# VH-VL binders against Flagellar assembly factor FliW (fliW): the designs that were tried, part 13

Target 1, 154 residues: Flagellar assembly factor FliW (fliW), of Carboxydothermus hydrogenoformans (q3adg3)
Amino acid sequence: MFILRLFSPAFGEIEADESQIFSFPEGLPGFSHLKKFLLIRHRDNSPFFFLIAIDEPEIYFILIEPSRLLADYHVELSCEQQGLLHLSEETPVLSLNIVRIPPEAKEMIINLKAPVVFNLQEKIARQIILDADYPVRYPIPLSKVKEKADAGTK
Short names: E, the ipSAE of ESMFold2; O, the ipSAE of OpenDDE; V2, 0.75 times the mean of E and O plus 0.25 times the DockQ between their complexes.

## First folded at step 6 (VH-VL; framework fv_ficlatuzumab)

Design k4 (from n0 with heavy chain S105R; at its last look DockQ between E and O 0.11; V2 from the best seeds 0.00; counts 0 for: pae O 8.6 > 2, placed apart)
Fold by ESMFold2, look of step 6:
Structure k4 (fold): chain C 154 residues (1-154), chain A 124 residues (1-124), chain B 107 residues (1-107)
Amino acid sequence: as target 1 above (154 residues)
Amino acid sequence: QVQLVQPGAEVKKPGTSVKLSCKASGGTFSNYAMHWVRQAPGQGLEWIGEIIPIFGTANYAQKFQGRATLTVDKSTSTAYMELSSLRSEDTAVYYCAREEYYYGRGSYYGMDVWGQGTLLTVSS
Amino acid sequence: DIVMTQSPDSLAMSLGERVTLNCKASQSVDSYLSWYQQKPGQSPKLLIYDASNRATGVPDRFSGSGSATDFTLTISSVQAEDVADYHCQQYYSTPWTFGQGTKLEIK
């Protein structure tokens, strides 16, 4: 329990619980030097999250929780991938996908091929490339998000 | 500064194959999607396909399915496009172009860096 | 495939005039539309992405507008260096497709 304070050009001053900090041992592609990220939910009942680089807070990613929108999307990790994330059968896990939302867009583009998987117990995370043949560029209407949010949270 | 370097020209006979190269410098290779686009003389631009090395995926326009093969060599930062069963209609300038997939905000900025193109001439 | 149709095919303008180039998609591409400038003998250069955002280093006389199926590139005051072919391109759905281009000349 600790209030983290940092400044981001996109978000201004941020106060967050230190429990929202995740270690990325390999960073993200193109950002291998960024090892620590802050994960913030957009708001209550939103499937959206922001992933903000602590050392370079001008760098951030928009993530979405796909299970609330895509019932047939399944994240299956190999034994090797589970080991890299220190996962066991009882480990709490969160799987989120990077999304692109241009200004005034009516549809967002989701990378279903490579979710970001979070070990909520040990606070480590990694972007995982799935073996399944999911698209890297998958459009979803933003109206579908409002429909699911109005129905409540999962 | 990111640059994409392509050979200036290639000449091939119909029925043969060609493997065009595109050497990238600057940034990390793994955070790019590499696109191939051609332009026949006096004509518009035609997308051939893309390869996204970090995801191990390649996608092709239907017209090029089975004839085009996109590959990368991460150790040399070089993308390749192989085109088989060449025809005179394949005579064109072939560009490689970069899309910076992870630009820090999840924003899309398009194909922002282009090679100078390789002129492929297919003639008997 | 999504067909991108540009109009006009070519035009000649006086220096300082306002230029409007049109691009129509055969189906909605939302805002996933880019514009490229291609000067004679050169590679394409990105001008506009996401329908309305100028790429880095692009002069503010260039602007883009539109959504869904109808898009416009505007040059508020055309300059001599603007002589080029202009291409629209959708990236909403694979395969990505370009319009046939519009050739701009100065008269």
Scores: ipSAE 0.426, ipTM 0.799, lowest interface PAE 3.6, mean pLDDT 87
Fold by OpenDDE, look of step 6:
Structure k4 (fold): chain C 154 residues (1-154), chain A 124 residues (1-124), chain B 107 residues (1-107)
Amino acid sequence: as target 1 above (154 residues)
Amino acid sequence: QVQLVQPGAEVKKPGTSVKLSCKASGGTFSNYAMHWVRQAPGQGLEWIGEIIPIFGTANYAQKFQGRATLTVDKSTSTAYMELSSLRSEDTAVYYCAREEYYYGRGSYYGMDVWGQGTLLTVSS
Amino acid sequence: DIVMTQSPDSLAMSLGERVTLNCKASQSVDSYLSWYQQKPGQSPKLLIYDASNRATGVPDRFSGSGSATDFTLTISSVQAEDVADYHCQQYYSTPWTFGQGTKLEIK
């Protein structure tokens, strides 16, 4: 079994297996040169994830599963978008959204317009701009998110 | 080109309420945060609050909490700000402004589209 | 709330001179800072976002720099059309807050 070991200033020493490594063929906006990322869940059943650049571990993103907070948020991809991710009806998919959590802030900001979609079978992912009319900036109180995260650890 | 259109002026008495409109044209509406900012004569800009049209979620500056109400009509792409219990100190130009954000790590682009503003005069 | 303080309050410059406007935050706002230009009788116009990025259509003579608490808007060679109030704004955390503004005039 392949084990990845890396050091991230924000997380320290990290050990992961190949199932947690995703290829971003197009990278991410502003980081097009970064093609490999490590995806880890914050805690068991936590809505939070961390997406860590393998080639530059100091670069990471905080992701959230918005469906855990927003019941009416659904990611629908066009046929073209599905093709870009090699998705079929049987393909296991994970959709997460990048969040901004300023230090000492009372709220987090979620981009609902452009989720990061993961093909869990082929281990490829891409940030997709949805055609649906979702907001690019959606604030959520951190207290609400914390409650959900804590509930998941019980 | 995206434009935000506001009425030119409103005159109100103290203690009354006013509902200001901001109509968006030439682009998407619900994808962006709509901000309201006012400017008293000869003063700086003051942030009132923001609303996300698709969900109607609004955030307010504490100063305006309970007195300002932000709403939207998605069918007409119009944002509204209602301000109650008007005071003379509320006399100002009120702007609506759109904010865009597309990418990760908080790559916000600021308020890139502004209405021309509505002059609200509160006087007895 | 994060307090934004601009300096100077006003200044008068000669055409072609280099202009430097300052904006200070009461606490770190990282690079979440915008600059706006407001000409007399007009609505604010976005000049700089994320501390140093020029908005679309903004002339090259405008530049932004700084991070955390200290920010600067520079006009390399001031033009007559640059007469305006300039506002800095943080969007690090709500409530969004503006500086008090700097009035730029031409001598």
Scores: ipSAE 0.012, ipTM 0.611, lowest interface PAE 8.6, mean pLDDT 88
ESMFold2 (binder alone), look of step 6: mean pLDDT 89; pTM 0.923

Design k5 (from j1 with heavy chain G27Y S105K; at its last look DockQ between E and O 0.70; V2 from the best seeds 0.00; counts 0 for: pae E 4.6 > 2)
Fold by ESMFold2, look of step 6:
Structure k5 (fold): chain C 154 residues (1-154), chain A 124 residues (1-124), chain B 107 residues (1-107)
Amino acid sequence: as target 1 above (154 residues)
Amino acid sequence: QVQLVQPGAEVKKPGTSVKLSCKASGYTFSNYAMHWVRQAPGQGLEWIGEIIPIFGTANYAQKFQGRATLTVDKSTSTAYMELSSLRSEDTAVYYCAREDYYYGKGSYYGMDVWGQGTLLTVSS
Amino acid sequence: DIVMTQSPDSLAMSLGERVTLNCKASQSVDSYLSWYQQKPGQSPKLLIYDASNRATGVPDRFSGSGSATDFTLTISSVQAEDVADYHCQQYYSYPWTFGQGTKLEIK
């Protein structure tokens, strides 16, 4: 079942349903005009996701779920931030972090300061700047990512 | 057109402080990192620090920790570097430089736009 | 701090020759290395980022290679306009650090 079909130079033709489409009321930094994104997982059990702009699908971001890699990383939202995302205690939430992986790199760079937080019920999302003093540029070996992903599938 | 404009020169006495400005235009100021780099006469480049306005983070080289303060004024798209307890060794050209993008796909690392520099002279 | 060491300190080349500039890091910086060109009296200009990618508007004669600790900048056929100081810089870990520079002249 799909609601949306679009073409991305990086991904080819993509078919998606309503559950994969998120509204970004304020867009993303540097891309404030892009208000709707498609979220797809790289593969089953992969920690990587792609966030693809629906109106300009040549623009995309690589995201990672940090929980399997960074045990001490905690996303704590202020009351104001929770309100902006319409979050309550029972709201299903997904928190992902933007990464940069240069060609032939052995390490990726994670933005731990500003996760992208998804309200899975209302299908809205925002990039949230955490109050905690996390780094914007945090290197992690790609081998550690693969090792943690493989361990999670065993 | 992305541009960083700096004053041409400043003269200060040792023991005082200076606040150097860098006015940005042609891009969304708060969404990119701003770096400060200095170059003493006839010498190489020395990284002082960075500030990323939208994330409110600043990082400094250890040598400048406690002496340099990086700030921004988002309303005027202006970055500032204050350097205190000036010494003759601080005589240098001070550059501001933008980093195109710090985490997104389709961008690249590197200080892709530089100001023309401010010559700071510290002398008795 | 990661120390970046460039070699040679200076060199003079004939027009059209192939130029190789070296940059060595005191510890691995992966591929997080950039090269800057600084012409006399001017501010630096980004040439290469992520060790091997040319920045916008940089001629094809400039190329970068290397990873971990050993990096090179190559100018395949040097031109008169390439007279400049060349700086490498790592952005793998704080603080970001530059090499001392290599001065390129045309004989």
Scores: ipSAE 0.289, ipTM 0.757, lowest interface PAE 4.6, mean pLDDT 87
Fold by OpenDDE, look of step 6:
Structure k5 (fold): chain C 154 residues (1-154), chain A 124 residues (1-124), chain B 107 residues (1-107)
Amino acid sequence: as target 1 above (154 residues)
Amino acid sequence: QVQLVQPGAEVKKPGTSVKLSCKASGYTFSNYAMHWVRQAPGQGLEWIGEIIPIFGTANYAQKFQGRATLTVDKSTSTAYMELSSLRSEDTAVYYCAREDYYYGKGSYYGMDVWGQGTLLTVSS
Amino acid sequence: DIVMTQSPDSLAMSLGERVTLNCKASQSVDSYLSWYQQKPGQSPKLLIYDASNRATGVPDRFSGSGSATDFTLTISSVQAEDVADYHCQQYYSYPWTFGQGTKLEIK
């Protein structure tokens, strides 16, 4: 079992296994040079995730499960997009959205137009630009986040 | 050096169209949204719209919906705003301004770089 | 649309005085508010983002505060180079909207 150790200024020392490492073949828009990311759930049963650049651990994104916020938000991928992610009907997929949460903010801004889709089997991911007319910026109260009982933050 | 370069001035007649340019340099063009803001003489700032090149999306203020068209040429790192059916009230300085649309730790928010503006004069 | 209202419309202050500019939103914009400085004949310059964060290179005498509907830009000790129009802007929801601006002059 491969264990990754890295130091992130925001998180300190992080230990992760290979199941948490995802390849971004094209990186993220604006970060095309970053090809490897660590995905960490904020807490047990938390809808929040952190996506940490392995090569530059000071760079991280906050992601959220949109299903925990928006019941009517559906990520539909084209055949081409599915192909890029090597997705099949049997492929376990995780779709998360990048959010911005300024300090002391009561609301977050979520990008619904371009979710990050993870192939959990092959450990590849891409930010996908949806054809659907979703907003790039959608404000949502943090109070609307549905959480289950948490075991704590890593 | 990060720069947005706009032409100095345009003069148009009412009813015509104008296409204003904003050439970006010194940064990765597609990493930022491009906003267009105008300012009539002696007035405040008015947001026209934005275009996010990577996402291929544009948002407009309702006032300009159907009359303003935002486009980009990624090959030349140039943003364009076309405004049709020009009116005298459209006389203003038109600014382009970049804004980070990503929400990472290192993100710098707000319109942090502005062009020098193009003075559009609409007169008969 | 969210209406941003600034107050006062204009003010003249003496050098070294504390300056307070107000910006009110017609509805909550949380902390998604920026302040811009526009000197005569120049393009706007970002001063504050996210209500209270100073942009790079902005002097410490500038500070932003507030949340929801009421925001304040403070200059602890106004300098001659601070003569400008100041604009607040919300980016909470589309369309983005600016206040009408406040003109700051030095006596």
Scores: ipSAE 0.662, ipTM 0.894, lowest interface PAE 1.0, mean pLDDT 93
ESMFold2 (binder alone), look of step 6: mean pLDDT 91; pTM 0.931

Design k6 (from j1 with heavy chain F55Y; at its last look DockQ between E and O 0.73; V2 from the best seeds 0.72)
Fold by ESMFold2, look of step 8:
Structure k6 (fold): chain C 154 residues (1-154), chain A 124 residues (1-124), chain B 107 residues (1-107)
Amino acid sequence: as target 1 above (154 residues)
Amino acid sequence: QVQLVQPGAEVKKPGTSVKLSCKASGGTFSNYAMHWVRQAPGQGLEWIGEIIPIYGTANYAQKFQGRATLTVDKSTSTAYMELSSLRSEDTAVYYCAREDYYYGSGSYYGMDVWGQGTLLTVSS
Amino acid sequence: DIVMTQSPDSLAMSLGERVTLNCKASQSVDSYLSWYQQKPGQSPKLLIYDASNRATGVPDRFSGSGSATDFTLTISSVQAEDVADYHCQQYYSYPWTFGQGTKLEIK
């Protein structure tokens, strides 16, 4: 285990262990030079995560785990996509979606077309463009997220 | 810095088609939405549609559905808008515009880069 | 389609005056609203996004406010260079729509 320290303008000084670091072998679309990211859950009972570029910590993404909010949303990877992520039937996987939350917004916009899929065993990740006809810009009320977080805390 | 370069003018007859180009210089389309907006003489701005090249998705205003076709050529960083069955009411300046909707923290949203527009004149 | 209605259609102001431009949506667009400035003969220029965030290089005298259906663009001290048409635009749902514009002139 290794404690990583980095400074992010948005988060200040961050301490993280090596298990939170993921390799993006091909980066992200539009960010191909960024190969390493730190994945942090917002809070213990929050569906939100932050994905912070280690080499450029000013760059980060807000991610959400959709499974608790969108029961009909399914991430189905092709055989080729599974191969790119080194997935087998027993591999633990985490799938998160990038969201945009403007200040004072009551609804966030979630990209359901292209989840970020994490191989939790090998610590590699990739943004996957799904074959299914999911929207790129899907609004969802923040109150729906807050209600679930409050219920989970209770 | 990205610039969007459009031809200055096109003249077409009613009933024909036009294919307008919008070339990005100094950047890529990979993480941007490309929008097309027109402005008839003395009128406001009218959104035609958008294309998001990396996802291969396009969205159109209902008024243009079936007449407008948005495409991109990633190899040349060029967006295209084809408008068919031209009418005199299609006479307008046609702008392309870029939107960085999928950029991490510190990105600026909205149509932040605009072409100078192509004046399309549809007349006999 | 969400209809965006701007008011007034036009106005003339003296230099240094405070200007408030209004934009109303026919239904909630949350905070997903932008303001554009279009000087005569030029392409639109982004001023405000997400209702209240100033785009880079936009002078501090420009500010945006509002949410849901009612939005304002304020110019705290009008300058001669501010002569332009101003457009609001919602990007909450497809199709994206613009207001008809407000023409600002210096008298």
Scores: ipSAE 0.612, ipTM 0.834, lowest interface PAE 1.9, mean pLDDT 87
Fold by OpenDDE, look of step 8:
Structure k6 (fold): chain C 154 residues (1-154), chain A 124 residues (1-124), chain B 107 residues (1-107)
Amino acid sequence: as target 1 above (154 residues)
Amino acid sequence: QVQLVQPGAEVKKPGTSVKLSCKASGGTFSNYAMHWVRQAPGQGLEWIGEIIPIYGTANYAQKFQGRATLTVDKSTSTAYMELSSLRSEDTAVYYCAREDYYYGSGSYYGMDVWGQGTLLTVSS
Amino acid sequence: DIVMTQSPDSLAMSLGERVTLNCKASQSVDSYLSWYQQKPGQSPKLLIYDASNRATGVPDRFSGSGSATDFTLTISSVQAEDVADYHCQQYYSYPWTFGQGTKLEIK
């Protein structure tokens, strides 16, 4: 089992397995040179994730499962976009949104226009710009975050 | 050091249009939204709108909706603001200012780099 | 629209004095507030973002505080170079809005 070890100024020493490493073939906008990222869930069953650049561990993003906040938010990908991510109907997919949470803030700003979509099978991901008219900056109270996923939580 | 370069001044007649430019030198638009803010003589700052080049989206204050048009030329790293149906009240210094729209670690939030502004004078 | 109101409109202080500038929002903007300094004849300069974070290169004598609707910019010991207009701005919701500004002068 391959174990990645890296140091991030924000997180300290991090150990992760290969299943947590995703390739971004085109990087992220503005970070095209960064092709590999580590995806870490904040804690068990947390809707929050950290996306850490492996080559520059000082760079990280906070992501959230939109289903934990918004019931009517749907990510629809074009055929081209699906192709870029090698998605099929059988492909397990994770869609997360970048958020900004200033210290001591009671509300987060979520980017709904451009989610990050992960192919969990092939471990590739891409930030997708949706055609739908979603805001790039949408403020949401942190109190609106659901503690548990609605689906399958018995 | 990244700079935003704007022309010094424009003089226009009422009812005409003006297209102001903002060129980024020493950098790119890849991580930034470009904001446009104006300041009438002796007044405060007024937000006009923003454009996010990577998304191809722009947001406008309602006051300027339909009258202001924000565009970018990525090849030249230049942002443009076109304002139509000019009025005397549009006389102001117009600033472009960049803001990091990627909320990653180390990001500089707020308008961290400003152009020197273009003085637009609208007079008959 | 969120209305930002600054107070006072102007003030004159002596060198070395503590300066307090206020900014009030008509509704909560959480911590999504910035302060800008604009010296005479110059473009605005970012001082504070997210209500309390100093921008790079900003002297320690500048500090921001507050949340929701009430915000404060403090200069612990005002210097001659601090003569400027100071603007607060919310970026919580569109349209982004500025206060009317506060003019700081030295006696």
Scores: ipSAE 0.811, ipTM 0.922, lowest interface PAE 0.8, mean pLDDT 93
ESMFold2, look of step 6: ipSAE 0.582; ipTM 0.824
ESMFold2 (binder alone), look of step 6: mean pLDDT 89; pTM 0.925
OpenDDE, look of step 6: ipSAE 0.803; ipTM 0.918
ESMFold2 (binder alone), look of step 8: mean pLDDT 89; pTM 0.920

## First folded at step 8 (VH-VL; framework fv_ficlatuzumab)

Design m1 (from k6 with heavy chain N31D; at its last look DockQ between E and O 0.69; V2 from the best seeds 0.67)
Fold by OpenDDE, look of step 8:
Structure m1 (fold): chain C 154 residues (1-154), chain A 124 residues (1-124), chain B 107 residues (1-107)
Amino acid sequence: as target 1 above (154 residues)
Amino acid sequence: QVQLVQPGAEVKKPGTSVKLSCKASGGTFSDYAMHWVRQAPGQGLEWIGEIIPIYGTANYAQKFQGRATLTVDKSTSTAYMELSSLRSEDTAVYYCAREDYYYGSGSYYGMDVWGQGTLLTVSS
Amino acid sequence: DIVMTQSPDSLAMSLGERVTLNCKASQSVDSYLSWYQQKPGQSPKLLIYDASNRATGVPDRFSGSGSATDFTLTISSVQAEDVADYHCQQYYSYPWTFGQGTKLEIK
């Protein structure tokens, strides 16, 4: 079993297994040169994830499961987009959204227009721009996170 | 160093249209949102709208909805704002301003690079 | 729309004095507030983002504080070069909105 060890200024020493490493063939906007990321759930059953750049561990993103906040938010991918991610009906998929949470903020800003979609089978991921008219910046109180999502953190 | 270059001035008649340009140099273009803000003489700043080139989306203040059109030319790293049905009240300095809108370590919300502005004078 | 109201409209201070500028939002904008400095004849410059974070290159004498509806920009010791208009701006929700600005002069 391959174990990745890296140091991130924000997180300290991190150990992860290969199943947590995802390839971003085109990187992320603004970070096109970064092709490998580590995906870590904040805590057990937490809706929050950290996406850490393996080559530059000081760079990380906070992601959230949108289903934990918005019941009516649906990610619909085009055939082309599905192809880019090698998705089929049998492919396990994880869709997360980047959030910004300033220090001491009571509300987060979530990007609903462009979720990050993970192919959990092939370990590839991409930020996808949805055709649907979702906002790039959507403020949500942190208190709106579903209680059941926090159950695993207790 | 990243710079945004705008023409110095434009003079237009009421009822006409103007297309202002904002050329970016010294950095990536598509990785940032471009905002347009105007300032009438002796007044405060007024947000017009933004365009996010990588997403191909634009957002407008309701006041300018249908009258302002934001576009970009990625090949020339140039942002444009077209304003139609010009009025005397549109006389102002128009700024383009870049924002790093990505959510991650080291990223922040703010227009950190500004053009020098274009003075638009609308007069009969 | 969220209305941003700054106070005072203008003030004149002596060199070295502590300056306090206020910005009020008509509704909560949490910490999603920026401050800009605009010197005479120049474009605005980002000073503070997220209510309290100094932008790159901003002197330590500038500080931002506040949350929800009440925000403050403080200059601990005003300098001659600080003569400018100061603008607050919320980016909590669209449309983004600015305050009317505060003019700072030196006596």
Scores: ipSAE 0.733, ipTM 0.906, lowest interface PAE 0.9, mean pLDDT 93
Fold by ESMFold2, look of step 8:
Structure m1 (fold): chain C 154 residues (1-154), chain A 124 residues (1-124), chain B 107 residues (1-107)
Amino acid sequence: as target 1 above (154 residues)
Amino acid sequence: QVQLVQPGAEVKKPGTSVKLSCKASGGTFSDYAMHWVRQAPGQGLEWIGEIIPIYGTANYAQKFQGRATLTVDKSTSTAYMELSSLRSEDTAVYYCAREDYYYGSGSYYGMDVWGQGTLLTVSS
Amino acid sequence: DIVMTQSPDSLAMSLGERVTLNCKASQSVDSYLSWYQQKPGQSPKLLIYDASNRATGVPDRFSGSGSATDFTLTISSVQAEDVADYHCQQYYSYPWTFGQGTKLEIK
């Protein structure tokens, strides 16, 4: 087990396993210079994750696993997109969506058009623009979020 | 610091069209949603629509649906708004404004940079 | 469309007074509300986003509060430079809409 130590203004000192580090070959839109991120689940049995930039740890994103909230939301990758992520049928994959949660908001806004897709084996990730006509700004009540145990990865 | 540059004025006759430009500098064009807002003389602000360059998607206020067209030219970092079937009520200052839509921490949200506006005058 | 109604339409204040500007939405916009300052002859400038977050470079005397349908912009001690029109704007649902504005003047 390798321990990474990182200081983030929002999270304080973080000790993390190197297996939680993902390479973003093209960064994220708006943050193309940030190539390495630490992925942390908010709590056990939480659909929320934090994605923290290693080189600039004041920069982070809040991500959500949408499957428990949006039964009809499906991430379908093209063959080209699968190739860019080095995916095969055996590759464990995690798909998360960036959310915005203003202070004291009762609803969050989810970007359903462009999930962040993680290759859990090779530790690479990309934000993927889906072909389906999903909204970029989709509101969901926070009261409908359910915290429970489930596998976020296999 | 990012700047949005707009031409100062345009004069058009009713029934014609206009294509207003908004050139962004000092950042990547794909970083922002671009909004168009107008202000008639002595009146408040009216949102026309937005375009999100990385997705090529646009949203319009219903009043402008079918009359306004938002486009981008990524190679020149320039956003455009075309307004057709002009009438005297379209006389206004037209602003472009940017918004961060990625919602990362430490980013300011809202329309944080505005052009100085283009005065469009529609008169017979 | 969500209608944003500001009050008062105009206001004249003495230097140093506390100013409260109101913005009411026709339906809930949660916390997805911003305030803009527009000085005479200038384009709008973002003051407050997400109902209560102050934009960079905005003086501490400006604060925003409220949620759902009722929002306020407060200037704790008004200064001569605060002469402007103030606009609220919701970004909860399309189309995005502005209030009609409140004009602030110094007596």
Scores: ipSAE 0.595, ipTM 0.824, lowest interface PAE 2.0, mean pLDDT 87
ESMFold2 (binder alone), look of step 8: mean pLDDT 89; pTM 0.915

